# VHH binders against Band 4.1-like protein 4 (epb41l4a): the designs that were tried, part 3

Target 1, 289 residues: Band 4.1-like protein 4 (epb41l4a), of Danio rerio (Zebrafish) (Brachydanio rerio) (o57457r11to299)
Amino acid sequence: FYCEVLLLDESKLILTTQQQGIKKSTRGSVVLDYVFSHVNLAETEYFGVRYCDRSHQTFWLDPSKTLAEHKDLIATGPPYTLYFGVKFYAEDPGKLKEEITRYQFFLQVKQDVLQGRLPCAFNISAQLAALAIQSELGDYDPYKHTAGYVSEYRFVPDQKEDLEDSIEQIHKTLLGQVPAEAENNYLAIAKTLEMYGVDLHPVFGEKQAEYFLGLTPVGVVVYKNKTQVGKYFWPRITKVYFKETQFELRVLGRDCNETSFFFDAASKTACKNLWKCCVEHHTFFRMPE

## First folded at step 9 (VHH; from r01 with G50T)

Design r06
Fold by ESMFold2, look of step 10:
Order: C-alpha cells, then sequence, then structure tokens
Structure r06 (fold): chain B 289 residues (1-289), chain A 123 residues (1-123)
C-alpha cells in the first residue's frame, strides 16, 4: 500500500506498508489518526480524508471500514491519493478551542475561495486576500514588498491587477496583526458568505429539472439555477432515505405537518453518497455539545 | 423469510441495567437499517434508538445518554444496552428492520418487526 495524503498547506504525507504498517486490511480510522497526529490536531471531529474515484466523484474515507472495502478508492491505484480537509464546517470557527484547528480551517477556506467554491464580491475578495497576505508575509514593508508583489500569490480564481492593487492598499492598513489574528479575521468574514461550508450535490427533480442539494452547518439548502429555493434546518429533518437513485428528504414544518421532497441522483453510487453525507451532517450538527 | 426474534427482557429494579438482543435471519443483515421501538399498554409505539446499515446511530431524547444501540454483523444480532433504567421505561421492546436507505424517527417506516420482549422496571 502506497498513498500520498495532500495536506491543506500543500505538503504531502506519505503512508506506506513499509513505513507505517498500513495495509488494505487496515481500517480508515488508522489512516485518519496518522494524518491527525501529523498535523497535531486534537479537535479532529471536524476533519476527514477524501478520495476521488475514476468518475471524478469525491468520497470521504470511512473510519469504520478497511481500506480494501473502499472499492472505488482501491480501483484508482496504487499509488493512491488522499485529501485531508474539513468535513464538517464549524458555524463559528472563532469558537474553536485550539489555534491549530482554526489554522486548518483558515487553510481550507482559503482553498475554497481560491478554487471558486466560496464566491465572494470584489471588495470581500480584496479583504480576504489582504488578510491572507498579512498572515503569510507579516506587516507591509516597502523595502520587501516592491510594486506588484501581490502578483506572486494566488488568492481568488480571477485575480486581476485592479484587485491586486486593492489587496496591497488593504495590506498596508493591517499593520500589527499577527498571523493568528489575521487568520481569525479571515474566517470571521468568510463564515458570513452564502456558500461557506456548503457541500453541493447535484440532483434532479420533476421533469429532470436540475437542482443542487447543499449540506450545510445549519441544514439542507436546495438550489435551482444558483438560487436558494428551500432551506431545511437539521432539527426539522425527520427522514433521510434512498432507494436506487431516488433520494427522499422529509421535513417537519412549523404547522406540525411533514412534507417529503424527492430527488433523483445521477447514479446509485451518487445517491448513496448523498445519503451518507446527509446522515453524517444530521448526526454531527443536530447533537448539542 | 426474514425473521426477527427479541430476547433478554425481564424484571429489573430502577437504576439497573439490562441488555436486550434481536437475532435476525433470512436476509443479509448488514444491508439493513435496524432499530428498537417500545410500546406501553394503551400508548403509541415510539422509536427509541436506530442504527443505519452504515452504522450511524440515532436516539430519542427520552433515552439519550442511557441507552446504546449496537449491531454485530458477523452474528446477525442487534443489541440495546439500557442503563439507569426508570419505571417509565417499562414497555414491550420491538426489534425493527428497514431497507438499506432507512434513516428516520418514524417507526412506521420500518418494514419488519419482531414479536417483542417485555422490559419491566420496578420501583
Amino acid sequence: as target 1 above (289 residues)
Amino acid sequence: ELQLVESGGGLVQAGGSLTVSCAASGFTFSDYAMGWSRQAPGKERELVATITSEGYTWYADTVKGRFTISRDNAKNTLYLQMNSLKPEDTAMYYCAAGDEGTYTIHPEEYDYWGQGTQVTVSG
């Protein structure tokens, strides 16, 4: 067994049978524990490790199953590629107990912005990028940060010169913010964005109309044409069911009546994955601390 | 033919512990969601704990922290460990099975049921 775990700081952790004793019969929890130990995490419940199958679908490594039982992962290698990341986004990252946990959240959300998964307007993009530069480079220094220095870094998908100028101007105003403070300020802004912590799953409704189900920290959001058309909080969800490609979400309304919503996934595998992710979110976010 | 047979019920003093079990046969146990419900005389059946085919658990608020559901797929057996029992836990306890995709608070969504095992908490 040979795998590379891509970490959020863009480094790799190499896990092999020879060096760690990891075999296909090893449970996913053992792999997760190696990764968590490597990044020195104690608040591990927010994090997981993902893989991508040959059909480009992503799945979370199941801690309770052996690596061999992850058939779609095993079919991709060896070698195997795994991706460490935030599985359950804290609604308020500022309340995370340890700085290292907030740092990993910062890295994840920075990646979400860069990859376009967390859209933000020009002014917000400039603020976030300036906070990221403050964390990485420290205070603006005209002898080190010569004209155009922002261009050496990527913060958003379409980073034009006008945005980079705005980033530089904001960076100059952040004098004195230590890296942890800048990272916390980054998260404080990012947590307010609509797509923060949203895990999107494509589904189809009646007449093959395309929707996305967003699994979020507060519930399930239904999107049509990039517009929210439904929002169902975790405590109101009374049934999550799948059969073949059909997915059912049943919710308790304020009138004490329950309504079921039905969707089709593109495949049986996608439907089961949607169901599994939804049940996991319901379990995690419905429980009081 | 799918069969669910509960056992382990009995009389126990308040504050005590009891484990009930459900032996399953006639189907691929690991493909099914499982659950425990209970019904006192003259009352509605209520779902107290469930465990999905993938091992995700749910507990009713009335038993959370006191009851633990588990499954042993190698032995085709479902368990309910009941601790800190109260007189109001007195009921007939039923084993339930639903198909692979079942995750719900509603007992009527489970397709197969055992005959039950009586749990009586005195005191």
Scores: ipSAE 0.769, ipTM 0.909, lowest interface PAE 0.6, mean pLDDT 92
Fold by ESMFold2 at other seeds, look of step 10:
Structure r06 (fold): chain B 289 residues (1-289), chain A 123 residues (1-123)
Amino acid sequence: as target 1 above (289 residues)
Amino acid sequence: ELQLVESGGGLVQAGGSLTVSCAASGFTFSDYAMGWSRQAPGKERELVATITSEGYTWYADTVKGRFTISRDNAKNTLYLQMNSLKPEDTAMYYCAAGDEGTYTIHPEEYDYWGQGTQVTVSG
């Protein structure tokens, strides 16, 4: 057995039978524990390890199953590639108990912004990037940070010179912020963005109209044409059900009336994955606060 | 022929513990969502604990922290560990099964039911 776990700091953790005794009969929890120990996490409930199958569908490694029982993973290798990341985004990452947990959230959200999963307006992008630079480089120093130094780093998908100029100007104003403070300020801004912690799943409604279901820290959000058309909080959800490609979400209103919403996924595999992710989110985020 | 048979009920003193179990046969147990419901005299049946085909649990607020649902797919058996029992937990306890995709608090969404086992808490 040979796998590479890609970490959020862009490093790799190599796990093998020879080094760790990991075999196909090993449970996913053991693999997860090696990864969590390597990054020094105690608040592990927010995190997981994911993999891609040969058809590019992504899945979270199930801690209760053996590696052999992850048939779509086993079919891809050896070698195997796993991805460490935040599985459940805390609604307020500032409330996380340990700094190392907030640091991993910072790395994840920075990646989300860079990859375009967390869209940011120009002003917010500049603020976030300046905080990331303050954390990485420390205080602005004209002898170290020559003109154009921001160009050596990437923070957003389309990083142009006018944005980089704004980043430089904001960096100069952050004098004295220590790395942990800058990272916390980064998260405090990012948590307010609409797409923070949103896991999007394409679905189809009546007449094959395309929607997206967003699994979020607070509930399920329904999008049509990039516009929110519904939002249902986790404590109000009373049923999550799938059969074949059909997905059902049932929601309790304030008046104690329940309404069911029905969608189709593109395939049986996509439907079951949507269901599992939704149930996992509901289990994790049942209560407001 | 799908069959659910509960056992382990009985009389227990308040504050005590009891485990009830449900033996399942006639279907692929690991493909089903399972649950425990209870019905006291004059009341409607309520789900107290459920466990999905993938192992995710959902507890009624009245038992959360005191009851633990679990399943052993190798033995086709569902369990309910009941701790810190109270007289108001007295009821007939029923094993329930629903298809793979079931995750709900509504007992009517479960298709198959056992005959029940009586749990009586004195005190």
Scores: ipSAE 0.769, ipTM 0.909, lowest interface PAE 0.6, mean pLDDT 91

## First folded at step 10 (VHH)

Design s01 (from r06 with Y56A)
Fold by ESMFold2 at other seeds, fold request of step 11:
Structure s01 (fold): chain B 289 residues (1-289), chain A 123 residues (1-123)
Amino acid sequence: as target 1 above (289 residues)
Amino acid sequence: ELQLVESGGGLVQAGGSLTVSCAASGFTFSDYAMGWSRQAPGKERELVATITSEGATWYADTVKGRFTISRDNAKNTLYLQMNSLKPEDTAMYYCAAGDEGTYTIHPEEYDYWGQGTQVTVSG
């Protein structure tokens, strides 16, 4: 067995039969424990390891199953590629106990912003990028940070010169912030963005109308044309069900009546994945922290 | 033919512990959601703990922290570990099975039930 686990700091952890004794019969939890130990995490419940199948669908490695039982993973290799990341986004990352946990969240959210998964308006983009520069480069230093220095770094998908000018001006105001402080401030801003911690799944409604279901720290959000058209909090969800390609979400309203919402996924595998992720979110965010 | 057979019920002192189990046959156990419900005299049946086909668990507030549901797919067996038992836990306990996609607080959404095993908690 040979796999590479890509970490959020862009380094990799190589796991093999020879060095760790990992076999196809090894449970996913063992792989996760090696990764958690490597990055020195104690608050592990927020994190997981994911893989992509050949159709580029992503799945979380199941800690309770053997590697062999992950048939879509096994079909992709050897070698295998796994991706460490945040699985459940804390609603308030500032309440995370350990700085290393907040650091991993910072790396994940920074990636989310750069990859366009967490859209930001111009002013927010400038603040986030300046905080990321402060964390990475330290205080502004005119002898090190010559004209145009921001353009050597990528923080957001559409990084134009006017944004880079704003980033530089904000960076100059952050003097004295140590990396951990800048990273916490980054998270404090990012947690307020609409798409923070949102796991989007494409679905179809009546007459094949296209929607997205967002699995979020607070509940399930329904999007149509990038607009929120429904929001259902985890404590009010009484049923999450799938059969074939049909997904059902049942919610308890304020009138004590329950209403079911039905959607179709593009395939059976997409539907089951949506269901599994939704159930896992419900389990995590309904439980006390 | 799908069958669910509970066992392990009995009389227990308040504060004690008991494990009930459910042996399943006639279906692919790992493809089913499983659960435990209970019915006390004069009360409606309520779900107390469930576990999905993928291992996610749910507990009613009245048993959270005291009961633990688990499944052993190799043995086709469902378990309920009951700790810190109270007289209010006295009931007939039923094993339930629903299809692969079942995750619900509603007992009527489960398709199959066992005959039950009696748990009696004395003061």
Scores: ipSAE 0.756, ipTM 0.907, lowest interface PAE 0.7, mean pLDDT 92
Fold by ESMFold2 at other seeds, fold request of step 11:
Structure s01 (fold): chain B 289 residues (1-289), chain A 123 residues (1-123)
Amino acid sequence: as target 1 above (289 residues)
Amino acid sequence: ELQLVESGGGLVQAGGSLTVSCAASGFTFSDYAMGWSRQAPGKERELVATITSEGATWYADTVKGRFTISRDNAKNTLYLQMNSLKPEDTAMYYCAAGDEGTYTIHPEEYDYWGQGTQVTVSG
């Protein structure tokens, strides 16, 4: 068995039978524990490992199943490629207990911004990028940070010179912020963005209308044409069900009446994956109150 | 065809612990959602804990933190570990099964039920 796990700092962890004793009969939890130990992570409940099947569908490695039971993963290798990342985005990352946990969240969210999964307006992009530079480079120093220094780094998908000028001006105002402080300030801003922690799944509604369901820290959000058209909080969700390609979400309204919403996924596999992710989010994010 | 048989009930003192089990046969156990309900004398059945075909759990507020549901797909067996038992937990405990996609707080969404096992908490 030969696997590489891509980490959020762009490094990789190589896992093999020879070095770790990992076999197809090994449970996913053992693989996860090696990854968590490697990054020195104690607050592990927020994190997981993803893989892609041959059809480019992504799945979370199930800790309770053997690697052999992940048939769509096994069909892709050897070698295998896994992706470490945040599975459940904390609603307030500032409340995470350990700095290393917040650091991994910072790396994940920075990647989300860079890859366009977390869209930001110009002013927010400049603030986030300046905080990322403060964390990486430290305080602005005119002898080290000559004209155009921001251009050597990528923080957002469409990084033009006017944005880079704004980033430089903000970086100059951040004197004295240590890396952990800058990273926390980054997360404090990013957590307020609409797409923070949103796991999008394409679905179809009535008359084959195209939507996305977003699994978020607070509930399920329905998007049409990049616009939120529905929002259902986790404590109000009383049923999450699938059969074949049909997905059902039942919600309790403030009038104490329940309403069911039905969607179709593109395939049975996509539907079951949507269902599993939704149930996992509900289990993780529901509040006792 | 499908059969659910509960066991492990009995008499226990308040503050004690007990595990009930449900043996399942006649279907592919790993493809089903499972759950436990209970019915106390003079009361209606209530759903107390569920576990999906993929292992996600749900608990009623009245038992959260005290009860633990689990499944062993290799043995086709569902478990309910009950700790810190109270006299109010005295009831007949029933095993339930629903199809693969079931995740709900509503007991009527489960299609199959066992005969029950009695749990009595004194003191």
Scores: ipSAE 0.745, ipTM 0.895, lowest interface PAE 0.7, mean pLDDT 91
Fold by ESMFold2, fold request of step 11:
Structure s01 (fold): chain B 289 residues (1-289), chain A 123 residues (1-123)
Amino acid sequence: as target 1 above (289 residues)
Amino acid sequence: ELQLVESGGGLVQAGGSLTVSCAASGFTFSDYAMGWSRQAPGKERELVATITSEGATWYADTVKGRFTISRDNAKNTLYLQMNSLKPEDTAMYYCAAGDEGTYTIHPEEYDYWGQGTQVTVSG
């Protein structure tokens, strides 16, 4: 068995039978524990390891199953590629107990912004990028940071000169913020963005109308044409069900009436994955204090 | 044919612990959502704990933190570990099974039920 785990700092962790004794009969939890130990995480409940199948669909490695039971993963290799990342986005990452956990969240959210998964307006993009530069480079120093220094880094998908100028000006105002403070401030802004921590799943409604279901830290959000058309908080969800390609979400309204919403997924595999992710989110974010 | 048989009920003092189990046969156990319900005399049957076909758990607020549901797919057995028992936990406890995709607080969404095992908490 030969596997590369891509980490959020863009480094790789190599896991093999020879070095770690990992076999196809090894459970996913063992692989996860090696990754968690390598990045020195104690607050592991927020994180997981993903893989892509040959159809470019993404799945979380299940800790309770053997690697062999992940048939869509096994079909892709050897070698295998796994992706470490945040599985459950804390609603308030500033309340995470350990700096190492907040740092990994910062790396994940920075990647989400860069890859366009977390859209930001120009002004927010400049603020976030300036905080990322403060974390990486420290205080602005005119002898080190000459005009154009921001261009050596990428923070957003379409990083033009006017944005880079704004980033530089904001960086100059962040004097004295240590890396952990800048990273916390980054997360404090990013957590307020609409797409923060949103796991999107395409679905179809009546007459094959296309929607997206977003699994979020606070509940399920329904999107139509990039616009939120429904929002259902986890405590109000009373049923999550699937059969074949049909997905059902049942919610308790403020009038004490329950309403079921039905959607179709593109395939049985997509439907079950949506259901599993939704149930896992409900379980995680509906836990008592 | 599908069969669910509960066992492990009995009399226990308040504050005590008890484990009930449910032996399942006649179906592919790992493909089913499983759960425990209870019914006290004169009351409606209520779900207290469930576990999905993929292992996700849910607990009613009245038992959360005190009860633990688990399943052993190799033995086709469902368990409920009950700790810090209270007199209001006294009830007939029923094992339930539902379709693979079941995750719900509604007892009527489970298709199969056992005959129950009595748990009585004194004190």
Scores: ipSAE 0.763, ipTM 0.909, lowest interface PAE 0.7, mean pLDDT 92
Fold by ESMFold2, fold request of step 11:
Formats: sequence, C-alpha cells, structure tokens
Structure s01 (fold): chain B 289 residues (1-289), chain A 123 residues (1-123)
Amino acid sequence: as target 1 above (289 residues)
Amino acid sequence: ELQLVESGGGLVQAGGSLTVSCAASGFTFSDYAMGWSRQAPGKERELVATITSEGATWYADTVKGRFTISRDNAKNTLYLQMNSLKPEDTAMYYCAAGDEGTYTIHPEEYDYWGQGTQVTVSG
C-alpha cells in the first residue's frame, strides 16, 4: 500500500506498508491517527481525510471501515491520493481551544476562498487577503515589500490590480498583528460569509428541477440558482432517509406538524453519500459542545 | 427468517448498571439500522437509542449521557449499556431493525421488532 496525503500547508505525508504497516485490511482510523499526529492535532473531531473516485466525486474516509472496504478509493490506485481537511466547520472558530486547530481552519478557509467555494465581495476579499499576507509576511516594510509585491501571492479567484492595491493599503494598517492574531481575525470575518462551512450536494426536486443541498453548521439549506430557498435547522430534523436514489428529509415545524421533503440524487452512490454526510452533520451539530 | 432476540434484562438497584443485548439472524446485520425502544406499563413505546448501518448514533433526551448503544457486526449483536439507572427506566426493552437508510426518531419507521427483555430498577 502506497499513498500520499495532501495537507493544507501544501506538504505531503507518505504512508506505506513498509514504513507504517498500513495495508488494505487496516482501518481508516489508523490512517487518520497518523495524519492527526503528524499535524499535531488534539481537536481532531472537526477533521477528516477525503478521496476522489474515478468520476471525480469526493468521499470522506470512514474511520470505522478498512481501506479495502473503500472500494471507490481502491479502484483508483496504487498509488492513492488522500486529502486532509476540515470535515465539520466550527460555527465559531474563535472558540477552538488550540492555536494549531485554528491554524488548520485558517488554511482550509483560505483554500476555500482561493478556490471560489467561499465567495466574497470586493471589500471582504481585500480584508481577508490583507490578513493572510500579514500572517505570511509580517508587518508591511516598504524596503522589503516593493511595488507589486501582492501579485506574488494568490488569495482570491479574481485577483485584479485594483484589489491588490486595496490589499496593500489594508496590510499597512495591520502593523503589530502576529500571525496567530491575523489568522484569528481572518476566521472571524470568514465565518460570517453565507457559504462558510457549506458542503454542497447536487439533487433534483419535483419536475426534475435542479437544486443543491448544503450541509452547514446550523442545518440543511436548499439552493436553487445560487439562491437559498429553504433552511432546516438540525434540531428540527426528525428523519434523514434514503432508498436507491431518493433522499428524504423530514422536519418538525413550529406548528408541531412534520413535513417531508424529497429529492433525487444522480446515482445510488451519490444518494448514499449525501445521506451519510447529512447524518454525520446531524450527529455532530445537534450535539452541543 | 429474520429474528431479533433480546436478553440480559433483570432486576437492578437504582444507580446501577445493566447491559441488554439483541441477537440478530436471518439477514445481513451490517446493512440494517438498529435501535432500542422501551415500554413501561401504561405508557407508549418510545425509542431510546438508535445506531445506523454506518454507525451514527442517536439518543432520546431522557437517556443521554447514561445509555450507550453499540453494535458488533461480526457477532450480529446489538447492545445497550445502561448506567446510572433510575426507577423510571423500568420497562420492557425491545430491539428494532430498519432498512439501510433509516435515521429517525420515529419508532414506526422500523420494520422488525423483538419480543423484548424486562428491565426493573428498584429504588
């Protein structure tokens, strides 16, 4: 067995049978423990490891199953590629107990912004990028940070000159912020964005209308054409069910009546994955900490 | 033929602990959601704990922190570890099974039920 685990700092952790004794009969939890130990995480409940199948659909490695039981992963290699990341986004990352946990959240959310998964308006993009550059470069120094220095870095998908000018002006105002402080301020802003911590799953509703279900820290959100058209909080969800390609969500209304919403996934595999992720979110976020 | 057989019930003192178990046969145990319900005399059945085919758990508020549901797929056995027992936990405890996709607080969504095992907590 030979795999590369891509970490959020862009480094790789190599796991093999020879070095770690990992084989297809090894449980996913063992792989996760090696990754968590390598990154020095204690607050591990927020994190997981992903893989992609041949159809480019992503799945979380299940800690309770053997690697062999992850058939769609095994079909892709050897070698195998795994991706470390945040699985459950804390609603308030500032309340995370350890700085290393907040740092990993910062790296994940920075990636989410850069890849367009967390859309930001111009002013928010400039603030976030300035905080990221403060964390990476430290205080603005006119002798070190010469004209165009922001262009050497990418922080957002559409990073034009006017945005980079704004980033530089804000960076100048951040003098004295140490990396951990800048990273915490980054997260404090990012957590307020609509798409923070949203895990999107494509589904179809009545009349084959296309929707996305977003699994979020507060509940399930339904999107049509990038617009929120429904929101169901975790404590109000009384049933999460699937059969074949049909997914059912049952919600207790304030009138004490329950309503079921039905969606179809593109395949049985996609439906079960949606169901599993939804149940895992419900379990995690319904339980207060 | 699908069968669910509970065991391990009995008399226990308040504050004590007890484990009940459910032996399953006649189906692929790992593909089913499982649960425990209870019924006290004169009361309706209520789900107290469930565990999905993928291992996710749910607990009723009345037992959270005191009861632990678990499953051993190799032995086709469901367990309920009950700690800090109270007289109001006295009931007949029933094992339940539902199809692979079941995750619900509603007992009627489970298709199969055992005969039950009596748990009596003396004060």
Scores: ipSAE 0.761, ipTM 0.906, lowest interface PAE 0.7, mean pLDDT 92

Design s01 (from r06 with Y56A)
Fold by ESMFold2 at other seeds, fold request of step 11:
Formats: C-alpha cells, sequence, structure tokens
Structure s01 (fold): chain B 289 residues (1-289), chain A 123 residues (1-123)
C-alpha cells in the first residue's frame, strides 16, 4: 500500500505498508491518526482526509471503516492520493483553542480563496491577499520588496496588475502585525463571506431544475442560478432522509409548521454521500464545543 | 421477519446507572437506523437517542451527556447506557428501527418497534 497525503502547507506525508504497516485491512482512523500526529493537531474534530474517485467526486475517509471498504478509493490506485483539510468549518475560527488549529484553518481558507471556492470582491480580495503577504513576508520594507514583489505569489484566481497594486498599498498599512495576528485577521474577514465553509452538492428539483445544496456551519442553504433561495438553520432541521436517489430535508418554520423539501441526486452514491455529509454536519453543529 | 426485543429495565436509585439492550433479528441489522424512545404515562412517545446506519448519533437535549447509544452489528444488538439517572427518566423504553436513510427527531418515522422495557428511577 502506497499513498500520499497532501497537506495544506503543500507538503506531502507518505504512508506505506513497509514504513507504517498500513494495508487495506487498516481502519481509516489509523491513517487519520498518523496525519493528525504529523501536523501536531489537538483539535482534530474539525479535520478529515478526503479522496477523489475516478469521476472526480470527493468523499471523506471514514475513520470507522477499513481502507478496503472505501471501494471508490481503492479503485483509483495504487498509488493513492489523500487530501487533508477542514471538514467542519468553525463559524468563528477566532474561538479555536490552539494557534496550530487556527493556522490550519488559515491555510485551508487561503486555498479556498485561491481556487475560487470562496469568491470575494476586488476590495476584499486585496485585503485578504495583503494579510496573507503580511503573514508570509512580515512588514513591508521598500529595500526588500521592490516593484512587482506581489507577483511572485498567488492569492486569488484572477490576480491582475491593478489588484496587485492594491495589495501592495494595503500591505504598507499593516506595519507591526505579527504573522499570527495577520492570519487571525484574514479569518475574521473570510468568515463573513457568503461561501465560507460551504460544501456544495448538486441536486435536481421538479422538472429537472438544477439546484445546489450548501452544507454550511449554520445550516443548509439552497441555491438556484447562483442565488440563495432557502436557508435552514441546523436547529430547525427535523429530518434528513434518503432513499435511492431521493433526498428529503424537513424543516420547522417560525410558525411551528414543518415543511419537507425533496431533491434528486445524480446517482445513488451521490445521494448517500450528500445524506452522510448532511447528517454529520447536523450532528457536529448541534453539539456543544 | 423483523423482531426487536428489549431487556435490562428495572428499578434504579436516582444518580445511578443502567444499560438497556435490544436484540434484533430478521433483517440486515447494519442497514438499519436504530433508536430508543420513551413514553411516560400521559406523555407522548419521544425519541431520546438514535444511531444511523452509518453510525452517526443524535441525542435529545434532556439526555445529552448522560445517555450513550451504541450498536454491535456483529451481535445484532442495540444498547443504551444511561448514567446520572433522574426521576424524570422514568418511562417505558422502546427500541426502534428505520430504513437505511433515516435521521429524524420524529418517532413516527421509525417503522418497527419493540414491546418496551420499564425503567423506574426512584428518589
Amino acid sequence: as target 1 above (289 residues)
Amino acid sequence: ELQLVESGGGLVQAGGSLTVSCAASGFTFSDYAMGWSRQAPGKERELVATITSEGATWYADTVKGRFTISRDNAKNTLYLQMNSLKPEDTAMYYCAAGDEGTYTIHPEEYDYWGQGTQVTVSG
């Protein structure tokens, strides 16, 4: 058995039968424990390891199942590629207990911005990128940071010259912010963005109308044509159900009446994955700390 | 044929602990969501703890932190460990089963029920 676990700092952790004794009968929790120990995490409940199947659908590695039981993973290798990341986005990352946890959240959210999963307007993009460069380079120094220095880094998907100029100007105003402070300020801004911590799942409604269900830190959001058409907080969700390809979400309204919403997933596998992720979010975000 | 048989009920002093069990037969146990409900005299049946086919758990606020639901798929047995018992926990406790996709606060959404086991907390 040979796998690479891609970490959020762009490094890799190599796990093999010969070095760690990992084989197909090994449980996912063992793999997770190696990863958590490697990155020195104590607050592990926010994190997981993902894999991508041959059709590019992603799944979280289940700690209670053997690697062999992850049939869509096993079909992709060897070698296998796993992705460490935030599974449950804290609604307020500033309340995380350990600096290393906040740092991993910063790396994850920075990746989300760079890869376009967390869209942000020009002025927000400039602020976030300036905070990231303050964390990476420290204070602006005109003798070290000569014209074009921002271009050596990528912070957003469409990083044009006018954005880079704005990043430089904001970086000059951040004098004295230490890396941890800049990273925390990054998270404080990013947590307010609409797509922060949103896990999108494509579904279909009546007449094959296309929707996305977003699993978020606060609840389930329904999107149609990139527009939010429903938002249901975790405490108001009373039923999450699937059968075959049909997914049902039942919610309690302010009027104490319950309403069910029905969607179809593209496949039985996608439907069960949506259901499992939704139940896991509901469980996590209904728990005290 | 699906059957659910509860056991382990009895009289317990307030602050004590008790484990109730549910033996299941006649179905592929690992494919079912399972749960415990309770009903006190004059009250509606309420779900107190559930465990999905994938192992996710849910607890009613009234028992959270005191009760633990678990399942042993090899023995086709559902458990409820009840700690720090209060007189308000006195009820008939019922084992429930629902199909694979079940996750709900509504006891009527579970399709199969046992006959119950009485738990009485004095004090």
Scores: ipSAE 0.781, ipTM 0.909, lowest interface PAE 0.6, mean pLDDT 92
Fold by ESMFold2, fold request of step 11:
Structure s01 (fold): chain B 289 residues (1-289), chain A 123 residues (1-123)
Amino acid sequence: as target 1 above (289 residues)
Amino acid sequence: ELQLVESGGGLVQAGGSLTVSCAASGFTFSDYAMGWSRQAPGKERELVATITSEGATWYADTVKGRFTISRDNAKNTLYLQMNSLKPEDTAMYYCAAGDEGTYTIHPEEYDYWGQGTQVTVSG
């Protein structure tokens, strides 16, 4: 067995039978423990490891199954590629107990912003990028940071000159923030964004109308045409069910009546994955209630 | 033929512990959602704890923190560990099975039920 685990700092952890004793009969939890130990995480419940199948669908490695039981993973290698990341986004990452946990969240959210998964308005983009530069470079120094220095870094998908000018001006105001402080301030802003911690799954309704189901820290959000058309908090969800390609979400309304919503996924595999992710979110975020 | 057979019930003192088990046969156990319900005299059946085909758990508020559901797919067996038992936990406990995709608080969504095992908590 030969595997590369891509970490959020863009480094790799190599896991093999020869070095760690990992076999196809090894449970996913053992692989996860190696990764968690490598990055020095104690607050591990927020994190997981992903893989892509040959159809480019992504899945979380199941800690309770053997590697052999992940048949879509096994079919892709050897070598295997796994991706470490945040699985369950803390609603308030500032309450995470350890700095190393907040650092990993910072890296994940920075990636989410850069890749366009977490859209930000101009003023928010400038603030976030300035905090990222403060963490990376430290205090603004006119002898080191010559005109245009921000252009050497990418923070958002469409980074234009006017944004870069704003980033520089804000960076100058952050004098004295140490890296951990800047990273915490980054998370404090990012957690307020609509798409923070949202795991989107495409689904279809009547007449093949496209929707997205967003699995979030607070519940399930339904999107149509980039517009929220429903929001159902985890405590109000009473049934999550799938059969073949049909997904059912049953919710308790404020009037104490229950309503079921039905969607189709593109495939049986996508439907089961949506269901599994939804159930896992419900289980994780239902506490403390 | 699908069969669910509960065992392990009995008389236990308040504050004590008890484990009930459900032996399953006649189907691919790992493909089913499983659960425990209970029915006290004069009351409706209520789901107490469930575990999905993928291992996710749910607990009713009345038992949360005291009861633990688990499954052993190699032995085709479902378990309920009951700790800090109260007289209110006295009931007939039933094993339930539902389709692979089942995750619900509603007992009527489970298709198969066992005979039950009596748990009596004396004060």
Scores: ipSAE 0.764, ipTM 0.909, lowest interface PAE 0.7, mean pLDDT 92

